VH-VL binders against q9nrl2r1430to1533. Designs and how they scored, part 13

Target 1, 104 residues: q9nrl2r1430to1533
Amino acid sequence: GGVHELSAFEQLVVELVRHDDSWPFLKLVSKIQVPDYYDIIKKPIALNIIREKVNKCEYKLASEFIDDIELMFSNCFEYNPRNTSEAKAGTRLQAFFHIQAQKL

## First folded at step 4 (VH-VL)

Design h9 (framework fv_ficlatuzumab)
Fold by ESMFold2-Fast, scan of step 4:
Structure h9 (fold): chain C 104 residues (1-104), chain A 122 residues (1-122), chain B 107 residues (1-107)
Amino acid sequence: as target 1 above (104 residues)
Amino acid sequence: QVQLVQPGAEVKKPGTSVKLSCKASGYTFTSYWMHWVRQAPGQGLEWIGEINPSDSYTNYNQKFQGRATLTVDKSTSTAYMELSSLRSEDTAVYYCAREVYEGSYYYGMDVWGQGTLLTVSS
Amino acid sequence: DIVMTQSPDSLAMSLGERVTLNCKASQSVYNYVSWYQQKPGQSPKLLIYGASNRATGVPDRFSGSGSATDFTLTISSVQAEDVADYHCQQSYSTPYTFGQGTKLEIK
């Protein structure tokens, strides 16, 4: 995309990173701490990876950016039962994202 | 069958602490978050905080941060709320409430204890 | 903090009338809104969660709608046992907050 799209993606990622519920999503899940994660989750992603893709202009369409954010949440809900602290944080952050994504 | 049982009343002096209990039965205790909510006489509901019994992760209302402590005892399926430095304005009914799970990610409190009336007076 | 404002503060209805209670959030809460019924001396009872989902055992006459900032609880045909305070609550962000309540009375 265009300059306006890149600025919008960067701003939204910054808002997600600053959100109180971003803690499960800041970096990739540790294989040492969570050994079975990568057996279940085949397309791991995190906010630091998405931000790097934004900075390298790898998103050509807003839909590609939205798809990566949604993949991150989908992975969270696939791995973490809904009663977990991670899933609760993911639920709130996803709702926040849906509101902010209307700007895209 | 699903129940949260709380003591009926507690009387405490200002400056002391109280530890209120909430005993769960009829469901898997670690599968649902537990909330604490208070209601002063004639007033609305005020959220104190939440705890995940599975990992003891907590979130608090800032108004109670540092004074309220939420804990659980998995062996007895009991949740606790400790409130310190009690004041007369802490006089209220204190409820524990279970948050709904099982396919719904939109959270509501589906089962409530009967409440404990805490009276703080000298 | 997100402020939840309910209207009206109180209302009196005749049996069988349609009742509409309103709840406004000071900022968007998506659909993270629950409605509770509270009778004097009793604990709150969940009626609606996720803005529009009726809780198990709640009569069909109760329904919820709305999203973002504006939410409504509707009782299609009020009954004598519906006399209570009704509270809305957001669970989008901490601290979770409740409205001040609407008191429903029968004429």
Scores: ipSAE 0.284, ipTM 0.775, lowest interface PAE 3.1, mean pLDDT 90

Design k1 (framework fv_ustekinumab)
Fold by ESMFold2-Fast, scan of step 4:
Structure k1 (fold): chain C 104 residues (1-104), chain A 122 residues (1-122), chain B 107 residues (1-107)
Amino acid sequence: as target 1 above (104 residues)
Amino acid sequence: EVQLVQSGAEVKKPGESLKISCKGSGYSFTDYWLGWVRQMPGKGLDWIGIIYPGDSETRYSPSFQGQVTMSVDKSITTAYLQWNSLKASDTAMYYCARGWLYDSSGLYFDYWGQGTLVTVSS
Amino acid sequence: DIQMTQSPSSLSASVGDRVTITCRASQDISNYLAWYQQKPEKAPKSLIYAASTLQSGVPSRFSGSGSGTDFTLTISSLQPEDFATYYCQQYDSYPYTFGQGTKLEIK
């Protein structure tokens, strides 16, 4: 684990960011715009935060990286009702992630 | 390492259009908010707005909404601030600054460009 | 909009002095407050965020304190390079607002 793992994490994050369904996940949900979000979601996270952690070499294990991505999806499904555009985007992006994560 | 480099000073007449730039380097440009701040001669700092380069989402101060346009070209890691029609009251130093994500709630500005002086006079 | 008021607007001090600058918010902003230093003819530089957390590379003589509405920036032993204008900024609510600035000048 080292340089090859970090390169794989960066590639995967780039692929997620470029996906059509990434729009709910690009940046942290704003407390100012969605104030009740932080009453419900106790561990907020987004792709830009995950990418910063990758760039700072904060993930020591692939499982830590996968856990943060899965937390992001879990937060989406916890806050957003099943029939919302956010939840539907999350479902499709999570399926894409599971396919790409096989490379890790 | 992290650098924001702004375009040079501008001298314009009222009614002219202008577009100034701020080029980021040494960090992932699309992962940080970018803000613009005005400082009129001899005055303090006045927040214009922020833009997220990853999706071009903008948040403007109400006093600047409709007066200026923020945009980005992420292929060259550059942000822009644009006026369609300048006024003498637009004479000021304009700073760009990177927004650090302290938490989900707010941004403070951790790195600043050197500033672009805009002078609008008849 | 949240108004940020700094006190004093200007302060004269000598090298080695302990200097305190105050910033007051018109409503509760928790700890969403940053401090910036601006030297003559230079861009602002980040000093402190989250009311009390020093930005990396900032000398330990700078410290911030406060929560809610009242905040202070302290320089424990003033150095020649510290003569500048200091600004506070709230980032709790849009629009983000700055204090009017405190000019720290040589006595």
Scores: ipSAE 0.013, ipTM 0.685, lowest interface PAE 7.7, mean pLDDT 88

Design k10 (framework fv_ustekinumab)
Fold by ESMFold2-Fast, scan of step 4:
Structure k10 (fold): chain C 104 residues (1-104), chain A 122 residues (1-122), chain B 107 residues (1-107)
Amino acid sequence: as target 1 above (104 residues)
Amino acid sequence: EVQLVQSGAEVKKPGESLKISCKGSGYSFTDYWLGWVRQMPGKGLDWIGIIYPGDSETRYSPSFQGQVTMSVDKSITTAYLQWNSLKASDTAMYYCARGWFYDSYGLYFDYWGQGTLVTVSS
Amino acid sequence: DIQMTQSPSSLSASVGDRVTITCRASQDISNYLAWYQQKPEKAPKSLIYAASTLQSGVPSRFSGSGSGTDFTLTISSLQPEDFATYYCQQYDSYPYTFGQGTKLEIK
C-alpha cells in the first residue's frame, strides 16, 4: 500500500500526543494505581481511545471529536486537585487544544 | 492490517539467558499495551504482564515479577521478553498480544502473535 | 487474585447443536470479560469483549452474555470449524486471569 493522507482529527491527535503535557492523557488511568478513579469518573477516556475512534471513522462531526477531547480534560479537572502536576498539565494541553481546534 | 510477528522457536539449557521478540505492524505501536501470555504444554493460558510502549510502563503478574523482563524498542516497533537464567519449568509457548482499553479501564487482547515455543531441557 | 472457573471442562457436540459454555468469577468483575477461541497448534483468537461485544469478523452464531460473576458463551448452531478450546478472561483487576478452558469436541 501507499501513504494515506491523515485526517484533520488524526493530525490534531498526533499534535496532542507529541505535546510535553500529554503524559496524563496517553492511556487510561490505572485502576490498580488509582483505585477510586473509576468510582468518581463515569466516562473515562484517553488519547489512545480517541485516536482509535478517529482511525475507525467514528466521528461524523467535528463537535463529536471536540466533545471527547473536552471530556478528557473535564475528567482530569474533576479528579485531580488544581495544584497537582496532572491538573497543571491538563490546563496547558487544553489551552493548546483550543488554539488548534480553531481549524476544525 | 494489524500484525504481531514473533521470533522463532528456541531450545536452551537451564541457566542460559534468552530474549524473544514480538514485532508489531499495521497500527500505532506506542498507543496500545502489549501483553505476554504463557501456555505450558497441554495447559491453559497464564498472563505474564503488559507493557505500554509509549512510556515503557510495565505491570507484571506477581507470579512472574522478577522472573522475566519486558522491554520495547519503539524505533523498530518491537517488544521483548527476557530471562536472565532459564529453568526447565519455563518450557512453554509464549504469546504476545495487543491490549486495548475501549470505554473501559480494563485491557483485553484483540490481536495475538503466532507464538514462540521455548524448550528448556538439560 | 480473581479466580475464573469454566464449566464444563470439556463437552462433546454435533454440528448444528446449540452449545453453551459458562464462566464464573470469584468476585464481581462487572462486564470486564473476554472470550477467546484456540484451535490446536494455533494462537488464541479474540471472539468477544465487554462480556457481549462481538469482535469484528467473528460469525454472528457466537454470542456472549452476563455481568457481575456469571457469564456465558453461546454458539447457536455449531459448525465444523468451531471445535476448539474456549477461554474466558477477566480484565477487571490485576493480575489478569483466564479460566482453565473448555474443550469442545466432536461427538
Scores: ipSAE 0.015, ipTM 0.671, lowest interface PAE 7.0, mean pLDDT 88

Design k11 (framework fv_ustekinumab)
Fold by ESMFold2-Fast, scan of step 4:
Structure k11 (fold): chain C 104 residues (1-104), chain A 122 residues (1-122), chain B 107 residues (1-107)
Amino acid sequence: as target 1 above (104 residues)
Amino acid sequence: EVQLVQSGAEVKKPGESLKISCKGSGYSFTDYWLGWVRQMPGKGLDWIGIIYPGDSETYYSPSFQGQVTMSVDKSITTAYLQWNSLKASDTAMYYCARGWLYDSSGLYFDYWGQGTLVTVSS
Amino acid sequence: DIQMTQSPSSLSASVGDRVTITCRASQDISNYLAWYQQKPEKAPKSLIYAASTLQSGVPSRFSGSGSGTDFTLTISSLQPEDFATYYCQQYDSYPYTFGQGTKLEIK
């Protein structure tokens, strides 16, 4: 899909990173701070990893990119109870993502 | 091309303060961890700590906690390692290195700076 | 802290030789192990991560294997530019720790 799709994915990731609710998603959850996270979450992912995959041209289809973003939100809701700051941020950022993804 | 360029060699006396730098280029500075590693003359590698430039989150090796301070200036894509009061035992080569994650928050270092030699003697 | 022990501490070899260097962790680190090459007066260079994945640009004569506690770095046909000190590093558990290094010297 080439250069146009890479530009679209990069732009969307940049918009997600800039969003006020991106703080739980910027980088992988720390094993130092949250030792049990990786016992529960078997496919960890974060925005910096997704951005690297975009830059390395690892997404062949828009659906693969969307699947990784959705995995990131799914992990958030699986690990974090509903009323946590993380889960609330995830809910708002996911809604923002769904609006922006209409452009893909 | 990913590049980490460190500041030049320093010769200091015990008790003096020092701040050395590591400037990143050729990549998104705020998306990668940055680590510091010490190598004493003729010895192996000692991990000092890591900092995430995007939010300044830090983790220090217990041996270095309170001994040094890591910081970043995102506007110039530069990381710093600072001592308030140097000791002769701080004499070493100091490397910065870019840290990357796979499967977990554990990091390996994929690109390294050229090193800054710090000599502390009377 | 996880202790990383390399073996041997030094070895001598000739161009064309197959060289193996081992690294042992004091506890299970799964595959969270990296290998670095350091030439005299130079910064370390990343060779391998996740025990067996070659860093981009690293020659295919380098390979890594192992999981758990025992790991091996192999150079299948030693070249003149391969004489260096090699370090393993675990990144499974805080604090991250390096092996003491294996110095590979010309015979």
Scores: ipSAE 0.342, ipTM 0.825, lowest interface PAE 3.5, mean pLDDT 90

Design k12 (framework fv_ustekinumab)
Fold by ESMFold2-Fast, scan of step 4:
Structure k12 (fold): chain C 104 residues (1-104), chain A 122 residues (1-122), chain B 107 residues (1-107)
Amino acid sequence: as target 1 above (104 residues)
Amino acid sequence: EVQLVQSGAEVKKPGESLKISCKGSGYSFTDYWLGWVRQMPGKGLDWIGIIYPGDSETRYSPSFQGQVTMSVDKSITTAYLQWNSLKASDTAMYYCARGWPYDYSGLYFDYWGQGTLVTVSS
Amino acid sequence: DIQMTQSPSSLSASVGDRVTITCRASQDISNYLAWYQQKPEKAPKSLIYAASTLQSGVPSRFSGSGSGTDFTLTISSLQPEDFATYYCQQYDSYPYTFGQGTKLEIK
């Protein structure tokens, strides 16, 4: 077989998922575990949703992809106090994203 | 295309252990929740629980907590449902199903496996 | 747990009929409701999610409506392949619960 070419957005989201600090972002926040989350966060998003949008070719511009990733981090910092493990993971993953996103 | 392929029918005696499987293909296995649903003969659908293959997080229905164990093997895109000691009341069809990632509070199932019939009798 | 109650438990209809199935939640679930179709000896198939959004590939004769506690599934012109059991499922609150099912039978 041939080598299957991956898109830039797919490669970046895969690297985010593989990162040690991705654990708060892999899937949508549980309403059961965090009952007040959806009262505070009005536009919830997670890496699994972003990856689905990439696979369905829903991002027409790099800025749309970047906006969804930044929304994910913004939600993290809005809900979680700065000294939590979630906020610390978000800070490190966001820094990693900013370095990788320079390629887009 | 998205497919969930389940293991074949099982005939067991009370007290025996069992592990049934559900293999996903045609999608990113680690990016979707996987759920298990029981259907007793002639009855409706009954919620067992869900597992997220990316991190193995599980959420069980209260009625199934401690009765079964859900697990995954990411390397072969396969989820498992396991009993340590089967009871006659475990006789049922067991379905696996993929959870839709756009649900903001919980999950509905967009693709279903064909089912595994488990019969437990003396 | 949220209890889901379907009405009727069974219904007899003829090809070409307009069929309505109702589902009631014991508490407000907003629009977090799905509908499934199960044919004899087959796995369930997803029809509708978010109370009214049709799954890709599902015929347009199927529609869903409702919010809060009262929901309906409508088949505008019943076809032979539509004879099946239909289930609603809430996914607002854990555990995700199903209705008892409505069996749609040939009259």
Scores: ipSAE 0.005, ipTM 0.608, lowest interface PAE 11.3, mean pLDDT 86

Design k13 (framework fv_ustekinumab)
Fold by ESMFold2-Fast, scan of step 4:
Formats: C-alpha cells, sequence, structure tokens
Structure k13 (fold): chain C 104 residues (1-104), chain A 122 residues (1-122), chain B 107 residues (1-107)
C-alpha cells in the first residue's frame, strides 16, 4: 500500500479509538481481570496494536487491515455473551466500522 | 475470613427435583468465579462447571451440560446447583469452591465449601 | 480433553518418610497445575498452584515441581496429619480436569 492508504487507515483507527464504544478494544484484555480469556482467544488483538501496525506500515493491503479489525470484533463476540456490555459495545462499534470502511 | 457454607444432606427418589446451595461470605461475591465439583462414593473429583456471580455467566463441563443448572442470587451471596429430575447416578458429594485466576490460563480453587451429600435411591 | 494421570494410585508410608507423588498431563500444560489435599470425610484443601507455589499456611515440607507434562508433589518428612488423598488439576484449557487421586495411607 501507498501513503494515502496508510493515512486512511490511521484516520479510521483514530475514529474508532474516539468512539464511545471503543472501551473494550483500546488495549489487550487484562489477564488478571478476565478469567481464562487467553485460553479461549488464540489470536488476541486490540486497537493500540492495530494502530502501531499502521504507523509501522505493516499493512500492505486494505484487506489485511480490515482482517485485523474483524478479528478484534470476532474475539469479542466469541468470548462475551450477547447480552454483556462488551458484546453490545462491540456490535455498535462494528456497525460504525462497516459504514466507515466502505470509504477504503 | 473467606467462607463457603453449603446446604445440608439430601435424600431423594429418582425423578424428584432438587436445588442445593452454597453461601459465600468474607469476600466480594460478584468478583470471583464459583465452581461445582462432584465426588461419587469412593471416587475422585469431577468438575461440573463454573459460574460468575457478577453476570451469571456459566461454563459447564461437556459431561454435565444439560444435566444440571447453575445459578446465583447476588442479594444473598448464594449459588445454586439444580436438577429437574434426579437419577440414582447423581448420588454423590457435591462441593462448591471459589475460583482464583492465575495469569492467562484459568482457575484453580482456593477455598472450598464443606460439601452437600446427595443420596438418590428408590 | 486433557487427561491427568497420577502415580502411584496408592502409597503406604511411615511418619518421617520422604514421599513423592507424580502427575502426568496428556499434553503440554506449561505450569498451569494445582495440587489439592483431601483428608478423610473432609472437603479438598488447596495446597499448591502454578506447579510450585505454596498456598499461604501450607507447611514448607510440601513442595511442587515440574513443567510441561510431568509434575511431582514431594513431602520431605511425612507427618501424621499428611495421610490423605492428593489430587492434581490442570487449568491450562477447558474443560479443567483432575487426576484420579493418590491415596497416602499408614504403612
Amino acid sequence: as target 1 above (104 residues)
Amino acid sequence: EVQLVQSGAEVKKPGESLKISCKGSGYSFTSYWLGWVRQMPGKGLDWIGIIYPGDSETRYSPSFQGQVTMSVDKSITTAYLQWNSLKASDTAMYYCARGWLFEYSGLYFDYWGQGTLVTVSS
Amino acid sequence: DIQMTQSPSSLSASVGDRVTITCRASQDISNYLAWYQQKPEKAPKSLIYAASTLQSGVPSRFSGSGSGTDFTLTISSLQPEDFATYYCQQYDSYPYTFGQGTKLEIK
């Protein structure tokens, strides 16, 4: 990917970070606070990691960036039951992402 | 001090329903997982499942899924294990235990209740 | 599911003896292993977690070692109150599983 593609990824990550529903996704899930998270989730990821990959130009294609964001949501829905505040935040943030990602 | 106090022994017939309890005290009840363990007469420990009292999330051992129901009542810091229809094979000692998280991996049980003996016979 | 196998199934020993109990996992569980002591007609008591870390109040004669698939519980100088059944438990992955138990009885 080019400079304009990386700028678009950075803009989108910043918008996700600023969203009210980003709180479950800002940093890796705490090992102490969440029992057995890493037993269940085999590929943990969070917005701070994705943002760093964007800044280091590690995404060559928009599809690679989108795959990492979708992995983050997939992990949320795999671990958290539908009626939890985490799952509800994830559902709303994913919908927001899909709208914004149409511009990529 | 941390204590888990279980309900008294039960004698039942096959087909009857039963609900046994485990009352926690001396700690934040909603901040720890609570596990249930079965021990059949003369046998070892067999894990039933765990429940998180804060949101009632449950995780059952595959062998107990659909056989028994775990629940909690946060207002009285009490967890329950329930059968809709008992079988003679349910005869066992049932323990509740508080789950302590270690690192990423999962739970070991740091405090145990005294046990509830359930006898199911015709 | 991860299978936990203990050896021996039973062991006879005398006060003052050094006793070793072994636990083997069917796959690598790193150090995610706990040991429990169950005295006759009593609930289990937590003894060791993370393979080698003693619970508060557990006498120093107890020690745990091992990683991966092979683990040992050692009692350096057996006391009368130590006659009990000992269980290992893996907590690396769901479902959590116990060993079948090792009964330590008076010779």
Scores: ipSAE 0.000, ipTM 0.542, lowest interface PAE 14.3, mean pLDDT 85

Design k14 (framework fv_ustekinumab)
Fold by ESMFold2-Fast, scan of step 4:
Structure k14 (fold): chain C 104 residues (1-104), chain A 122 residues (1-122), chain B 107 residues (1-107)
Amino acid sequence: as target 1 above (104 residues)
Amino acid sequence: EVQLVQSGAEVKKPGESLKISCKGSGYSFTDYWLGWVRQMPGKGLDWIGIIYPGDSETRYSPSFQGQVTMSVDKSITTAYLQWNSLKASDTAMYYCARGWLYDYDSLYFDYWGQGTLVTVSS
Amino acid sequence: DIQMTQSPSSLSASVGDRVTITCRASQDISNYLAWYQQKPEKAPKSLIYAASTLQSGVPSRFSGSGSGTDFTLTISSLQPEDFATYYCQQYDSYPYTFGQGTKLEIK
């Protein structure tokens, strides 16, 4: 990945963070507040971690960036039942992401 | 350039309320935890708590739980530390610091504000 | 709470000296340890995190080592601007706790 791709990743992450449905994804789930989360979810990730990886130029390919975002949504749907506010927010944010990711 | 700029020194009497501020700039304010640290005159550093500006989640040291309130205003990238009723023992330098998640609930502070001196005396 | 103990509490040294400061945790904290430098009337400055990783912009004469309960901060060739108080901090578990500080003074 080039400088243009990294700028595009940063812009997309900023748009995701600003979205009303980003609240379940802003930071890593606390193991103190949700003790069983890390027993179920083996590859935790959140938007602030992804943004830091973008800023440190850790994504070499757009597919690596997309994979991390999709992992974040996959974790949400694995842990949270379908009718929870978390799962509903994840569904809407994922749809928004798919539209924006077409620019990459 | 990452900067945390804190409000000016305060001189108060016991029983008065106080709210001090810490304004972040040069980074995404909502992507980093913000911590508060107390330093009593001539003493070492004492962790108060951390707040995540993106959703206002707080974690307090048990020694400070119920004694102070941390809050943020995302629209002006500012964090606050508030006392409802000050005590003489609250006299100290108060630092804010930016924290980055190393692992889960484990974070280190990479940038610090200049400090706000709070003096509480009768 | 995890107790952090630094030794020595104060140290006198000369420019050019190799200086070592130690920090001990009351229980295993893996590598979740940071070091901070504080000059008189100034805010602390981050030096090291994860026991041994230098913060960006910190001179290479600073190094950290250790894991578990015993940690060391080393300054390989002391410079005039290095005279300060140094603090270790564990961030393995809440509440985060600091050592009492080591004051590095001119001999």
Scores: ipSAE 0.013, ipTM 0.689, lowest interface PAE 7.1, mean pLDDT 89

Design k15 (framework fv_ustekinumab)
Fold by ESMFold2-Fast, scan of step 4:
Structure k15 (fold): chain C 104 residues (1-104), chain A 122 residues (1-122), chain B 107 residues (1-107)
Amino acid sequence: as target 1 above (104 residues)
Amino acid sequence: EVQLVQSGAEVKKPGESLKISCKGSGYSFTDYWLGWVRQMPGKGLDWIGIIYPGDSETRYSPSFQGQVTMSVDKSITTAYLQWNSLKASDTAMYYCARGYLYESYGLYFDYWGQGTLVTVSS
Amino acid sequence: DIQMTQSPSSLSASVGDRVTITCRASQDISNYLAWYQQKPEKAPKSLIYAASTLQSGVPSRFSGSGSGTDFTLTISSLQPEDFATYYCQQYDSYPYTFGQGTKLEIK
């Protein structure tokens, strides 16, 4: 909890957003363009939503922030087969996140 | 190589139950949707539904909802299509096909099984 | 449901001919359209996805074009093995729907 931890969360979200493999995760999946997504994924989340939660001081613990990022990756691997560019981007970005998260 | 091998032809009477199978090999079975398509004699292709083997999630065409059940046994990489009570109108060729998810959007069917002919007559 | 209409329902052609088959969606499906080839008593085979992308191993004489509601499958120089029924399929919206098929016959 607190201001220092929120600043660290903000810095990490910015690093994730700027990563080359962030493109599948920047915004919520369109219900119009991917009609079955929200039938399969019951807890949708994306980097823009996580950024808003950081800005609203909704994360009290580093574990809560980490759980939301991991949910984002879990959703990616649940919806997208391993042969997709989305799943491959997710694998690389998740590895990057795990390295950065060790600093939290 | 990717292969989908379906069970053999079936001849049934109205009111009987039936379960046909589709065995996948040469790919990660749990990472691809599997679809079922009906083709009535001399007619075109009708989409029945899709199932995701990793968690057994199903999506049915409205015209087939409640008429058939899709299931999988991921331990033997096999999908099933089953009827509780067959009707003469169920007489058709049934194909299974692997769904390829394009750009996290929708599925086209990149590999197809050889088909199972189901004949329902008295 | 999105209705897929193919034209013509059948056509006759000779080896070496350029043939075109059209498919029309009842609403905008962007490029979420696939083409399949089915020979008598055989399973369908994937030819094209995303309206214009050839499936691996499909001969380059096959091409697809179109976006939105109007789509075309072209065979630039018809070969004997190309006589078959061709189906389009939209994968934009549930339920997925196929065209009624176009039967390509020897002239």
Scores: ipSAE 0.000, ipTM 0.566, lowest interface PAE 14.3, mean pLDDT 87

Design k16 (framework fv_ustekinumab)
Fold by ESMFold2-Fast, scan of step 4:
Structure k16 (fold): chain C 104 residues (1-104), chain A 122 residues (1-122), chain B 107 residues (1-107)
Amino acid sequence: as target 1 above (104 residues)
Amino acid sequence: EVQLVQSGAEVKKPGESLKISCKGSGYSFTDYWLGWVRQMPGKGLDWIGIIYPGDSETRYSPSFQGQVTMSVDKSITTAYLQWNSLKASDTAMYYCARGWLYDSSGLYFDYWGQGTLVTVSS
Amino acid sequence: DIQMTQSPSSLSASVGDRVTITCRASQDISDYLAWYQQKPEKAPKSLIYYASTLQSGVPSRFSGSGSGTDFTLTISSLQPEDFATYYCQQYDSYPYTFGQGTKLEIK
């Protein structure tokens, strides 16, 4: 809601984007590079989409913001096998997110 | 408000290099794709390519691959389109435009710069 | 590459007229089509995306319809500021391609 809550969501997204492990999550997965992704993942999302929603004041509750970030990680683990660089990056970034989300 | 402000008109000779700019303001520059579109005099719109400022990923139209280079400077929220060696056939209006992803298949251009006229003649 | 063909290439109309412009894709593009308006000496302006979704701030007299290969832009009651060139663009597949444009002129 308020201007301070929006600032908190924006700050957290910026910290996620700056993290070394954000590379699989910066933007939506390319249909051209990964043609079967959208056959498997029915609710795609990425950090740039989440940040746009923050900037448009579309999150009314902190839980909605957290749900979108958790969806992003869930999609990563559903599509990518455990031992891939994508899944490993997702695991580390999700742990970082859980620590930062304590502040919300 | 969202604004894309492009550099001024250029008059060049064949073989010269050129770099034109597009400065974004009023939005998170690194969260949107930025596209370049050419319009030859009296002709329609030709898609050149798109660049994602957050990681500098580029996707070029095959017609422009190797002809131009797209780049960004995140610190000044500016995108660039560059030629190493201009040809008379490069004479055109060049637009930058912000690309918004409606869903997972592709993007459309929701805001456009005013254009940069490039004239290449001997 | 997906070829986009607009019809007609030009048309003349009067203020108050209902105007229809069509766009045909050479293959199925689902709903991944945008419409742009370009006034003389100006940059293009976004009108419609996802075949039928109106861009914020665009007057309700503009509407888009169609899916797959055949698309239509309609202006229900033409205003003086609507005289312009209109372009469709597919964004289903790389490379993104535009129609050749339809020039809407004063009758």
Scores: ipSAE 0.012, ipTM 0.665, lowest interface PAE 8.3, mean pLDDT 88

Design k17 (framework fv_ustekinumab)
Fold by ESMFold2-Fast, scan of step 4:
Structure k17 (fold): chain C 104 residues (1-104), chain A 122 residues (1-122), chain B 107 residues (1-107)
Amino acid sequence: as target 1 above (104 residues)
Amino acid sequence: EVQLVQSGAEVKKPGESLKISCKGSGYSFTEYWLGWVRQMPGKGLDWIGIIYPGDSETRYSPSFQGQVTMSVDKSITTAYLQWNSLKASDTAMYYCARGWTYDSSGLYFDYWGQGTLVTVSS
Amino acid sequence: DIQMTQSPSSLSASVGDRVTITCRASQDISNWLAWYQQKPEKAPKSLIYAASTLQSGVPSRFSGSGSGTDFTLTISSLQPEDFATYYCQQYDSYPYTFGQGTKLEIK
């Protein structure tokens, strides 16, 4: 939304990027390394995409920002079995996000 | 304003090493891919490879794998392209460019550096 | 590797002309195609991505169309500053590949 909302979204994305468990989410999944990913996941997203949308003021509501972050986690859990390092990182980062998002 | 500023022209002999640079400013350096493109005199554009500064992941074009090394120094928002031993056939203009996508892991280049001319001759 | 072929390799035109440049992929790339403009002794400039989406700040006389294997760049009314070499680039599959370029020169 406004200038204050933009600052809050930017701060939260930066905190997510700096988190030790952000590594599966920094950028879009490689089609070369994971050939079937885009056959299964129809709305791909990553932290760098979300940060660009924040910087271009594309989120009009906090709920839109939260929906994109939740889509990112949902994609992770849909593609990756629960015992994988990706799914475990996603679980921990999502918990961290829920705590930080209470400030929004 | 997004800017990519490259190092100056180089004149080298075959067998010499070289490292050229590309400094990004006006954007979050670690959030965008950085690509390198070669253009030989009077020829078209050849893709060398891309690097993601946030985690240093690299993807090289098969024809350049093992011939050059891409690296970054996040503390000074600078990317590098390096040769251990130059050949006359490396004579070309080298561009760096910022790579981006919204929908896929494939990239197009939205901002370009001014280029670094490398001349390799005996 | 996906081969990108542009036609024509060179084209002569006059200011005010409608110019079309084509690009053909050796296999289906959906809409994952970008167009670049390069003026003599200058760096390339991004014009179009996703086959038809104009980059911010690019004049509306430029347009892109196509999907699958056949793509077109159109300049509706050529201006003096448009004389340049134009490149297409596919970004559907690794390695990403450029067309050989189309040189647009004064008639």
Scores: ipSAE 0.259, ipTM 0.799, lowest interface PAE 4.4, mean pLDDT 90

